# Ledger of designs, part 220: VH-VL binders against Cytochrome c oxidase assembly factor 8 (COA8)

Target 1, 167 residues: Cytochrome c oxidase assembly factor 8 (COA8), of Homo sapiens (Human) (q96il0)
Amino acid sequence: APERGAERRDTAPSGVSRFCPPRKSCHDWIGPPDKYSNLRPVHFYIPENESPLEQKLRKLRQETQEWNQQFWANQNLTFSKEKEEFIHSRLKTKGLGLRTESGQKATLNAEEMADFYKEFLSKNFQKHMYYNRDWYKRNFAITFFMGKVALERIWNKLKQKQKKRSN
Key: E = the ipSAE of ESMFold2; O = the ipSAE of OpenDDE; V2 = 0.75 times the mean of E and O plus 0.25 times the DockQ between their complexes.

## First folded at step 21 (VH-VL)

Design jl9 (from jk1 with heavy chain P110A; framework fv_ebrasodebart; at its last look DockQ between E and O 0.41; V2 from the best seeds 0.00; counts 0 for: pae E 2.2 > 2)
Fold by OpenDDE, look of step 21:
Structure jl9 (fold): chain C 167 residues (1-167), chain A 124 residues (1-124), chain B 108 residues (1-108)
Amino acid sequence: as target 1 above (167 residues)
Amino acid sequence: QIQLVQSGAEVKKPGASVKVSCKASGYTFTSYGIEWVRQAPGQGLEWMGWISPSEGNTYYAQKLQGRVTMTTDTSTSTAYMELRSLRSDDTAVYYCARDQLYDFHKGYSAFDYWGQGTLVTVSS
Amino acid sequence: QAVLTQPPSVSVSPGQTASITCSGDKLGDKYAYWYQQKPGQSPVLVMYRDSDRPSGIPERFSASNSGNTATLTISGTQAMDEADYYCQAWDSDEDYVVFGGGTKLTVL
């Protein structure tokens, strides 16, 4: 059995500023971009008469959102750390300081940074492939449950119409 | 096996200079940086500086600027750290270490191999 | 000057989990490194880039970096783990390497 490499969940700091919508909201709300993931969180509306199927769909959407937020928060942090380390190492190797004579942060040129991006993408290729695979699986499941909820709603509307015709 | 072997203990007077050597083996000397770290008795680790053997570039801790000189001899795979104008507070164990950061392709800024340390005692 | 703050000492019973923290300004935005130093010996790298483990380091060693605090965790602590532990990071403003003050881990 191939030992499933324990994805070290780099726990992004749990302080995702959860946008709190107004209490009287009857619809989904989109928050501002999260500072770590840069993804806009969605606050899902909970209807008073939520069906078990609707609840399952909502939970699946919430879980998928959280999964996405965590993934991108971690990726962005890793990217930033690696980029900074790369710049630092390259500047040191060149005998250059981190600051110019004018006090500005020293940067590498676009050509030098191209090497970093290529290497970063290469190193993270498998991780991105797994993410994409799981993203499709999750979205397929969500779409499937959306279809089921839609059918349930149609069926309930038809039953209500039949009851009104019989009275 | 990768090894860093440092010179022996030194006793110096205030105002004197000391030069500590660090001989590297088991790897390509010019492919990695050398870091110097000191530790006063019963104290923590203090970074002193860095040198690239291939380029000869150096970075020194600001506190030691003007008093420290790091050099390398690529023919002997040896790094040197000279500290001048010695004071009593310079009494410490001095370490050389290999820095992986110099290999910017690997992206590690870790001191992965250390010398055994050199005790430098500054006494009147 | 960037300062990394560590507790001066941590005590743990054999088999228990030890946690050593390292706090610093913007440490969450940087990689943290950890070194073990036993009395009379040179430091040994035990963790690099927040959570990566060098070859030869036991699996009971783990680390994380969250917010402005890096944490070294030793699960199932053994008597041989008694040592001083130092965190290390790079200061991007001053362009120098910074060590924490060190933490003495005692296994009781």
Scores: ipSAE 0.468, ipTM 0.792, lowest interface PAE 1.4, mean pLDDT 89
Fold by ESMFold2, look of step 21:
Structure jl9 (fold): chain C 167 residues (1-167), chain A 124 residues (1-124), chain B 108 residues (1-108)
Amino acid sequence: as target 1 above (167 residues)
Amino acid sequence: QIQLVQSGAEVKKPGASVKVSCKASGYTFTSYGIEWVRQAPGQGLEWMGWISPSEGNTYYAQKLQGRVTMTTDTSTSTAYMELRSLRSDDTAVYYCARDQLYDFHKGYSAFDYWGQGTLVTVSS
Amino acid sequence: QAVLTQPPSVSVSPGQTASITCSGDKLGDKYAYWYQQKPGQSPVLVMYRDSDRPSGIPERFSASNSGNTATLTISGTQAMDEADYYCQAWDSDEDYVVFGGGTKLTVL
């Protein structure tokens, strides 16, 4: 699934695994890639005068990020576990040890590993279909609320312009 | 109905050998591996090794390499484990278990069916 | 050799929730498996691949595996659940299989 980004004005130092953004930042911050999901989390700014509509949008974005992070963290971990069990099973069937003569983990050739990749994707087909469906539903909801926030801001600008002219 | 039926208890002297049988029924014997696990009295489970009936390949626990031989007879759907040069700390219940080979949907259901166990006592 | 550490015993009252832990370095990077063994009986597979339950195992059995610790959880514990419980994982260094030392669950 495509990564989600947020608008960035400032950047925390890259390479920090336990990201800690500046406490007084007035921008959304993008942290380092999460160890498990490989997705970069967004640390959302909460403005002092956030409207209820802006709050709803921010919460939807936060919830979608958490859902997306969790999904890919789980998928990456499952992929790693299944890969190791596949390799061990094939080595076992061949009567081979878990280590090469040099002490490195034994592995399979590219053609053998291709069997794993094909079967893993086939096994997880339905899960990825549901992920794609939910990803689109969440993004449509976010887009809907982004439009509502944009209209709210336009209305506030028109209201301020009318007040300035009448003063 | 899947079953693994093992041979009866044995009493052996130090230095002797023992051969435990494990007769499988209710499934295609050559489609699954056979794992051997032992348990000393009052202690935990210790993995001994694995055999593939279809390919004849074996892999033994490092501790037991050189003392153990695992074989199968596909015509009788029977697996065998022979442990040689017995000593007192080989006294244990010996189990065979069916090894569910890797399956992308089930993974290792590993030891999904176990034999009833065979007590081997090594005493002077 | 990989080591899986379990508490030697856990006690619960009937109807309460029992939790049995299994600790190993980066165990959450492997699938964990759980076996139940009653006195004089063979082990029985009760959980596999971290959290999957075999057919015939009651729904009150559940499991998880994260970080360095896998946990077997029995909700609504019954007297018939009194047994020894073993965790198992792949031994990625030497042998294919490693078992935990076992945990005796007592239902008081």
Scores: ipSAE 0.395, ipTM 0.713, lowest interface PAE 2.2, mean pLDDT 83
ESMFold2 (binder alone), look of step 21: mean pLDDT 89; pTM 0.925

Design ml1 (from mk16 with heavy chain L105I; framework fv_ebronucimab; at its last look DockQ between E and O 0.51; V2 from the best seeds 0.70)
Fold by OpenDDE, look of step 21:
Structure ml1 (fold): chain C 167 residues (1-167), chain A 124 residues (1-124), chain B 111 residues (1-111)
Amino acid sequence: as target 1 above (167 residues)
Amino acid sequence: EVQLVESGGGLVQPGRSLRLSCAASGFTFSSYTMNWVRQAPGKGLEWVSEISSSGSRTSYADSVQGRFTISRDNGKNSLYLQMNSLRAEDTALYFCAKETPFDYIWGVYAFDIWGQGTMVTVSS
Amino acid sequence: QSELTQPRSVSGSPGQSVTISCTGSSSNIGKGYDVHWYQQHPGKAPKLLISGNSNRPSGVPDRFSGSKSGNTASLTISGLQAEDEADYYCQSYDRRLSGYVFGTGTDVTVL
């Protein structure tokens, strides 16, 4: 039985967004859209007096961002590959070349492409369901930690006000 | 089985370069932050470097800053440490360490999986 | 490098309880960063024992417990067994170093 060559999963190269914010920035920066995921990366600022809870929140946000970047980069690559394969297959079935007489890339009509989109969505339905589930879990956790950080900040402000009144 | 396997250690002269590798198996490598930790002979553990799951964020200990570069290839389930301008003080067993899954309640980050380490000896 | 301070060695008889202290500063444990504990047998890789001050991963015996107060974390080994003879390291995060920091390590011997 011929060893089915391990289909090299074309993993999107880990697009290290080369976006480096200015070293003296005290703010979060939003980079240009990543070429694979089309998502804009956020570079999170690290305050000098970052609390452990703020650090946890920042790490969670960063990990969630990276998870989203990887998911959509891979999904977009898969989509592009399967789309091209679909187009080529359909053109071949029609006896058409990959290029028109004018040298342009042959395209399918909107109806034929609708079939592709339907098939692609159906095929990837479970993957999208898992993504959505994990997305909600992550965002819920982020919101929860945001609440904790907010409470911590309020408490710290109250303590500072009390200390100022006692002096 | 979840496993990390370090390689690339050896004997090198001061000022030379060495590249360590860590091969990951049994888990979704691309989902985890990875670290290098070293242990000098008969000494304690020292954190060396961290790289985020996508490789977009890296951090280094002051002792190796500007000399070492951490990188990863998620397609190959591999972590790397490029070590330049090696010094005698860099002599250590180098461990690859995986961070724990994110705890949605407590947000705890620890190192749950370790390799067996690869020995780097820097001597004249 | 700012290390967390641990006793060099701790000893106990089988069945006794021993406690290892890990003392930090206002830049690490005292700031409220979590403390983790690792066990390392001779010639072996470290193993996670305690995560987040007091949480035990699956497969870690209940005789291991962690606590934290102020600038000091503690690992308690109850009912000491011969297999518990190892080096123990605490680990935390230090804001000044912008990185992880380990304790100096404690050699636990079973008498």
Scores: ipSAE 0.829, ipTM 0.942, lowest interface PAE 0.6, mean pLDDT 91
Fold by ESMFold2, look of step 21:
Structure ml1 (fold): chain C 167 residues (1-167), chain A 124 residues (1-124), chain B 111 residues (1-111)
Amino acid sequence: as target 1 above (167 residues)
Amino acid sequence: EVQLVESGGGLVQPGRSLRLSCAASGFTFSSYTMNWVRQAPGKGLEWVSEISSSGSRTSYADSVQGRFTISRDNGKNSLYLQMNSLRAEDTALYFCAKETPFDYIWGVYAFDIWGQGTMVTVSS
Amino acid sequence: QSELTQPRSVSGSPGQSVTISCTGSSSNIGKGYDVHWYQQHPGKAPKLLISGNSNRPSGVPDRFSGSKSGNTASLTISGLQAEDEADYYCQSYDRRLSGYVFGTGTDVTVL
């Protein structure tokens, strides 16, 4: 049975927000950066007449987005954790406290931090190599399916045009 | 060894709630879409719910929409099904199932790994 | 809830071929969604037998084959063996339900 009832008003929630997603969108759209991965998610529209091939493309794009978000969320967390551990270890070796006289977090100079960045990249090199390989593989697959969808839409338009000419 | 192990089934009265768990091992759990499928005694398979690899997308069969909630904890390699407002027709063996990786040529998704199931009985 | 229609049972002698039909509608198989097949022995979990209409996963004997045409998918067991005695389910996606649907199931008996 169809829903029978009052439509909710299209109102932003209390507390001011700079970004409000479209309430009744019929297109894909891009949201704000995810706080953990720092990536902007695509929010996908599902048309009523979506074909099976179009669904495969959408699912591939959705899963690739989720894969990418999970990777960078994990890497950002790992980076932050290992950075703090490196700083704490080096401050302890130098006999310094974890905080300055002002109470702010103590840190290392740029040359000292360069050692951290080199160690981090070395530790994570293999993981980033696999990420790049998988990124290319997924994006080539997406392009391949985009081509399939484009061809399907052309054939459907030609079928509809052929049907209109039939008497 | 790749395994899915369900737990949390039991006998409950109508209107009550039950939470199912599925523990995964032997594969990268966070990389795969997961599903719940049920089978009433002596009956066929019925799809129940799907959750995407990150947990951000879910879908449900009409028969359970609004009553069941699928969730996952990728840190614990665990899949969950919260079943509220249980009815006699929810009586079934509940399986968790892993979807295959996306086939980059044909785009096939199927359920390639299944658990042995956990029995839920809803009766007075 | 929609189901894909399968025969209740099919039987054959060892070495014979049997075919299981799976008939859907314009919102599932007829719209062009893939069909998958699962084998289930008594008291055991289902096992993926055929994916993507006709693909055999590793470890599935080549005597199992699948096809799809129009609203109907078919699973054929071309050299029936005693261990093939089980229940068989087809599965597809249904656009109107926005979800997966299974067939009614077929009990294959080896005479």
Scores: ipSAE 0.700, ipTM 0.887, lowest interface PAE 1.1, mean pLDDT 86
ESMFold2 (binder alone), look of step 21: mean pLDDT 92; pTM 0.943

Design ml11 (from mk7 with heavy chain Y104F; framework fv_ebronucimab; at its last look DockQ between E and O 0.35; V2 from the best seeds 0.64)
Fold by OpenDDE, look of step 21:
Structure ml11 (fold): chain C 167 residues (1-167), chain A 124 residues (1-124), chain B 111 residues (1-111)
Amino acid sequence: as target 1 above (167 residues)
Amino acid sequence: EVQLVESGGGLVQPGRSLRLSCAASGFTFSSYTMNWVRQAPGKGLEWVSEISSSGSRTSYADSVQGRFTISRDNGKNSLYLQMNSLRAEDTALYFCAKETPFDFLWGTYAFDIWGQGTMVTVSS
Amino acid sequence: QSELTQPRSVSGSPGQSVTISCTGSSSNIGKGYDVHWYQQHPGKAPKLLISGNSNRPSGVPDRFSGSKSGNTASLTISGLQAEDEADYYCQSFDRRLSGYVFGTGTDVTVL
């Protein structure tokens, strides 16, 4: 039985966004779009007096961002690969070369490409459903922790005001 | 089965370099933050370094800052620790440790999976 | 390095209850960071015992319980068994170190 070659899952190289915010920045920074995911990374500021709850929120946001970056980087690579394979297959079926007489890359018409998009969406439907479910779960959790942090901040402000009135 | 397997340990002289590897199996490696933790002979546990799931974020203990570099290859399910300018105090059993999935209620991070460790001995 | 302070050793007879303390500071446990507990048998890797001060992972017996108050976390082992003989480590986060910190470890012996 021929050893089915382990399909090298072309995992998107973990593109460490080389975006480094200024060391003295007290704000979150948004980097340029990542070359694979096309998502703009956010560099989260770490305050000197970060509370444990704020840290949890920051970590959740960071993890969710990285999850999104990985998902879309892989999805875009898969899409690009399958699109190219589809184009090549269709051109071959038509007896057309990969390049026009003018040396340009041969393309398919909009109708033919519509078939590709439909097939791609159908094939990846379940994957997108799981992504959406997890996306909502993560964002709900982020919102929940944002609420907790907001309450903590309010409480801390009230305590500080009380202490100032007692002195 | 969920497993972490460390390798690359050995005997080295002070000032030399060593690269540790950790091979992950049985879970989606690319979804988890990974850590290195070390234990000197007859001593307690010491956190060494952390790397985020994508590798975009790294952190180090002060004791290894500027000397050690944590990295990962998610395509190979592998974690690495490049150790430069090794010192006698770096002699330890080095564990690869996986962080728990994010708890959406409590937001707790612990190390739920550990390797068996690889021994690094720095001696003249 | 800032370590969490644990007793060096704790001993008990089978069926007794023992408590291990983990004392931190205002930069770690006292700031409100969660405490985790690990069990380590001789020559073995650490095993997660308690997560988030009091949560037990699946497969951890209910005789293990965690608590936290002020700067101190505690692990209680009720109904001590021979298999509980091990080193126990608390772990938290320290804001000054911007990293994880472990306790000094406690050797639990069953008499």
Scores: ipSAE 0.789, ipTM 0.926, lowest interface PAE 0.7, mean pLDDT 91
Fold by ESMFold2, look of step 21:
Structure ml11 (fold): chain C 167 residues (1-167), chain A 124 residues (1-124), chain B 111 residues (1-111)
Amino acid sequence: as target 1 above (167 residues)
Amino acid sequence: EVQLVESGGGLVQPGRSLRLSCAASGFTFSSYTMNWVRQAPGKGLEWVSEISSSGSRTSYADSVQGRFTISRDNGKNSLYLQMNSLRAEDTALYFCAKETPFDFLWGTYAFDIWGQGTMVTVSS
Amino acid sequence: QSELTQPRSVSGSPGQSVTISCTGSSSNIGKGYDVHWYQQHPGKAPKLLISGNSNRPSGVPDRFSGSKSGNTASLTISGLQAEDEADYYCQSFDRRLSGYVFGTGTDVTVL
């Protein structure tokens, strides 16, 4: 009896419906938002016939996702820390406690919080400028390599069409 | 200016464990994939393991899969290799190596910066 | 273990050119993966000489050049100098192993 090949390849027997279940997907999969970055990670599929160029594109996309998640995780933590420090400092200057009479965290009004947001943007201007530059550079590279992969796939289809006509 | 400095090598008995460190300086460590490569005395280079820039993706040579664990601490600019269940065949000079920046035209990834290596000897 | 095949030794006189071959298979070089070249002097770390088949990094003398065709890559050292006496390794990616592979290494001797 022929070996089914479950250990060496993923195939379904002939005459049975084909499917790609989640978590064994034949496609990229988008997961839930990351706790710290709020970005949805892409889980990349690696096909058995992946070309070297397709691998370069996938690695670039994977590294860009990691870079982006690291940046926003750090920014979210910094924002939260500096926001709490700002609120604490302003409440202390006003002689107020960190908690209300009900035990909930004291807060500042919208006008006072606007000062924080303005200060935060000013303080982090250069960092966000470099992030935007790098974001565009990475997106350009990804788009360029997507084009290269598309051309490669067209050439492969033309080669396959020529071979098939020969049979 | 750019440097990688390995440490943590030494003489160890078979079956024991050892942890290697690689300290990086002069570049943005968190931006690059890192690798370990080893070289047995008088022999050629053998790739051991890689770890992605964030540390979320790792790969291992078949010879070390399940025994070695690569990790990194981007806050300390440090790369690590935890080596468990050491064997005589793991005796080698261990290098850490940095992958090149992504080349947007060619997409080339090579190992452009190497440390001088740390020697691991597994012997009774 | 899967390795890229290199000649064990190559020799040449000062000023001559030598070529080191690096032969792989359809799962690495033959599939189209890039080939990189490293130079290693005795007791020293490897140094990147050629990346992406033919790209020479800054600081590498122009007497070093690389090429790739089919399953074979080549490193050529023109105008051989005494300091070029070293071991040379090629490197590629292997799809079957899902990892990097190095060549067997070539000892270049300057006569």
Scores: ipSAE 0.678, ipTM 0.878, lowest interface PAE 1.2, mean pLDDT 85
ESMFold2 (binder alone), look of step 21: mean pLDDT 92; pTM 0.943

Design ml13 (from mk16 with heavy chain V108I; framework fv_ebronucimab; at its last look DockQ between E and O 0.55; V2 from the best seeds 0.71)
Fold by ESMFold2, look of step 21:
Order: structure tokens, then C-alpha cells, then sequence
Structure ml13 (fold): chain C 167 residues (1-167), chain A 124 residues (1-124), chain B 111 residues (1-111)
């Protein structure tokens, strides 16, 4: 008797929502999950006094978000397509229709589906290894530039204090 | 072999439209921001438009804002420029250009690969 | 004007050095944005020559060097060769325009 609480405890927001931040926002926004990637996009604020270094960090973060959204949107589509193809193939081999006698979409049991998950992982192993490598590279680069921005801001505050003392 | 090939240029009357295409090969097109840059005959380079790697962010030079639309189809490795309400001032050789990958140390973004361009002539 | 200022032309003899200036404003080079340089031979597409003020991409001869100070960037070609005869453009970003800007271009002639 499987518990249905996990299905009702699914708090993931709908992916169909289109978020539009206010035009005059002063802060970054985290939007609802994207329909295709299931990732929450960050909508970046561009301050009037943004430095060139701060712009580089923002562009790096924007590019990384787009790269990540594209990867998972493509992977989710491929996964869904290949899952349906696998189910269709196995049902046909067993002499079963694509729909039950009640008209519901036929499916496979957990042991049968395990073969699909294993096959999918093996087929996509190299792709996911490259993704993981690039993900780590990008996130450490973002951290590096955050450090550069922090130093820039400290330096600017020290210059401001020195200017006040000199008048 | 890394390559960008523009097409769709031609002779057109003022007020009409043209659609330029840029076919990319030899690199992962969907990973890079793309740009259009134009050069009027005997004149210098002028930036026209930019589109992010996914296509979700675009920007335009003031001279073309509201008339030109940049787009991309990452499935076809193709970049596009829809040029509406063309003016004589839009007469130029239009280049497709790829931005460099993000640089983890220096944050440099330059245009490292260019096509040969496609000529657009707007005259009556 | 929304473009970076370069001399119209520069000339030199083979083996000599020439320097091309690129002068901007407080909204572009003077704000601290990077400067890039492109070489364009007649009838050909631009080619990236210098990125990030002074970095040479793979395949660019070491006779090309770049620098930036204040509102001005410079490209120096040392040991000028016949093949260096071309147009040269600087490029930066302009915060006020929220976009890229190119220089007016410099025609380098090898005598």
C-alpha cells in the first residue's frame, strides 16, 4: 500500500508561470521554476553605478544561468521522449497495448523501469560528466569574481575615508 | 573548421524588410552570445545587436531599436536579423560575430570569429 | 559622438614601429571597460588582434601589443611588415548607451 503523501507533499511550483520583475526593481529577483528546466531563474538588477567588474560578474552569472537552463531543458525533454519510447517498446514486446482496457496509459513496473534508468544513465554518462566539470568551473569562477568585487568595494570605501580625512 | 556564413542580403527599397541569416559550424553554437556588426561602404564598424546564448536576452544599438529583431535557432545553428522599415542609412555589409567564451580569470568578452558579411543596399 | 576616436591614417617603413591611439570618454574606456583591437584587410572580415587591452589571441604575432591608460588605449605594431597594411579598429563598451562602441578606424600604410 504505497503512501500518497509524497505526491501531495510535492511543493514544486508549476512550471507554466511567466514571471516579469518590476521595471524599477532595485534587487535581484528569483522567479518561479522554468517549465522545461525546472530551475528557478535569477532576474538580475543593473544598478546605475555598476562598475565594469560588477558587470563582468553579472554577465558571467547570466551566462551560467542560461547554460544551465538550456542543459536541463534539453535533458528533461530527451529523458521524457526516451522514457516513452522505452515503455512503448517493452509493452509491444509483451504483447500489450499502449493503453489499458480502461483507456489509461499503460506503464511498466519498477523492476522493468529500472532497465530504462540504467540505459539512460549509461547513454548520457559522458554528457553529464562534461556538465559536472563545467558546472564546477563556472561556479568557482563566479566565486572568484565575487571576491574581486568585494575587494573593489573595500578599496572604494578606504578611498572615501582617506578623502574625508584630507579635507 | 570554425565558420560563420551570412546570407539574405540584397537590394531593397526604403521602408521594406529583409531577413539576414548566419549559419554557424565548427563550434557549439548554443554556448555563445552572438552579435551583428555592420560596415557602411568605405566607413567603419558599427555594432548593431546582441543575443545571449539561449536567446532570452537581446540588446540593440539606438539606430536600429524598434526596427530590427535579432533571434536565433540553436537547433539549426543559425542566427537571424529581421530588418524592418529599412532606411538608406542601413546600407552596409552586415557581419555575424561570435563572442569569446567567458574567461575565468580576466572576464574578457571580445568578438573572436566573424563571417565574411552579406551586403544590404537600401535605395530607391 | 558615440564612437571612439582614432587617427585616420598612420604610415611607416618596414621594420619601424607605429602606434594607433583610441580615445574614449568617461562612459566607456574612462570608466574602465576593456578595449579590444581588430585588424581588417581590404575586402575581408575583421580579425581579433588584441583582447582585454593587452592579450594576444593564439596565432597573433608578438609584434602586436596593446595598452590602456585613462581614457586612451594604444595598439603598437613593432617591426612593421607588408602584411600589416590594413584597417585597425578599437572596441569597448559604453555604459550610457548600454552597448558596444567601435573606434573610427585607422588605415595603416606600409611604405
Amino acid sequence: as target 1 above (167 residues)
Amino acid sequence: EVQLVESGGGLVQPGRSLRLSCAASGFTFSSYTMNWVRQAPGKGLEWVSEISSSGSRTSYADSVQGRFTISRDNGKNSLYLQMNSLRAEDTALYFCAKETPFDYLWGIYAFDIWGQGTMVTVSS
Amino acid sequence: QSELTQPRSVSGSPGQSVTISCTGSSSNIGKGYDVHWYQQHPGKAPKLLISGNSNRPSGVPDRFSGSKSGNTASLTISGLQAEDEADYYCQSYDRRLSGYVFGTGTDVTVL
Scores: ipSAE 0.690, ipTM 0.884, lowest interface PAE 1.1, mean pLDDT 86
Fold by OpenDDE, look of step 21:
Structure ml13 (fold): chain C 167 residues (1-167), chain A 124 residues (1-124), chain B 111 residues (1-111)
Amino acid sequence: as target 1 above (167 residues)
Amino acid sequence: EVQLVESGGGLVQPGRSLRLSCAASGFTFSSYTMNWVRQAPGKGLEWVSEISSSGSRTSYADSVQGRFTISRDNGKNSLYLQMNSLRAEDTALYFCAKETPFDYLWGIYAFDIWGQGTMVTVSS
Amino acid sequence: QSELTQPRSVSGSPGQSVTISCTGSSSNIGKGYDVHWYQQHPGKAPKLLISGNSNRPSGVPDRFSGSKSGNTASLTISGLQAEDEADYYCQSYDRRLSGYVFGTGTDVTVL
């Protein structure tokens, strides 16, 4: 039995966003849309006096962003590949070439493409469900840590005010 | 089984370059931040470098900054450390280390999986 | 590099309790960064014992416990066993270094 070649899952190259914010920036920067995920990366500023809790929040936000970038980069590649395969298969079934007489790429009509979208969504339904579940978990955690950081900041401000009143 | 396997260590002269590799198996490599940690003979552990899950963020210890480059290929489940301008003080056992899954309650980051290490010896 | 300070060696008899201290500064442990503990047997890779000051991963015996107060973290090994003979390292994050920092290591011997 011929060893079915392990389909090299074309993982989207980890698009190292070449966007480097200015070294002296004291703000978060938003980069251009990534070419694979179409998501705009955020470069998080690291404050000099970052608290451990703020660091945890920043790390969680960064990891969540990277998770989203990877998911959508891979999903978009899969979508593009399957779409092209679907188009080619349908054109072949119709006895049509991949190119029109004018040399343009042959396309399917909106109804035929609707079938593709339906099939693609059905096939990837479970994947999207897991993504959504994890998305909610991550965002809930981010919100929770944002709350903790907010409380820490309030507490620190109150302590500073008390110290100023005692002097 | 979750495993990290380091390779690429050896004997090199000062000023030369070496590339270490770490092959990951048994877990979703692309989901985790990875680190290099080294241990000089008869010495303690020293953190060397970190790379985020996508490779978009890297950090280095001051001792290796500008000389070492951490990278990863998530398609190959591989972590790399390019070491340039090697010095005698870079002589160490180099470990590949995986960070723990994110703790949604406490946000704890530790190294839960380690390789067996690969030995780098820099000598004239 | 600013290392966390540990005792060079700690010894105890089987069944005794031993404590390893890890002393940092206001840039690491004293700032409130978490402390992790690792066990390393001779010729082996480090193993995570304690994460986040006091959390034990699955498979780590309950005789290992971690605590933190001020600039100092502590690992306590209760009911010392022969298999506990190893090097122990604390680890934290240092703000000044913008990176992880390890302790100097402690050799635990079972007498």
Scores: ipSAE 0.832, ipTM 0.944, lowest interface PAE 0.6, mean pLDDT 91
ESMFold2 (binder alone), look of step 21: mean pLDDT 91; pTM 0.940

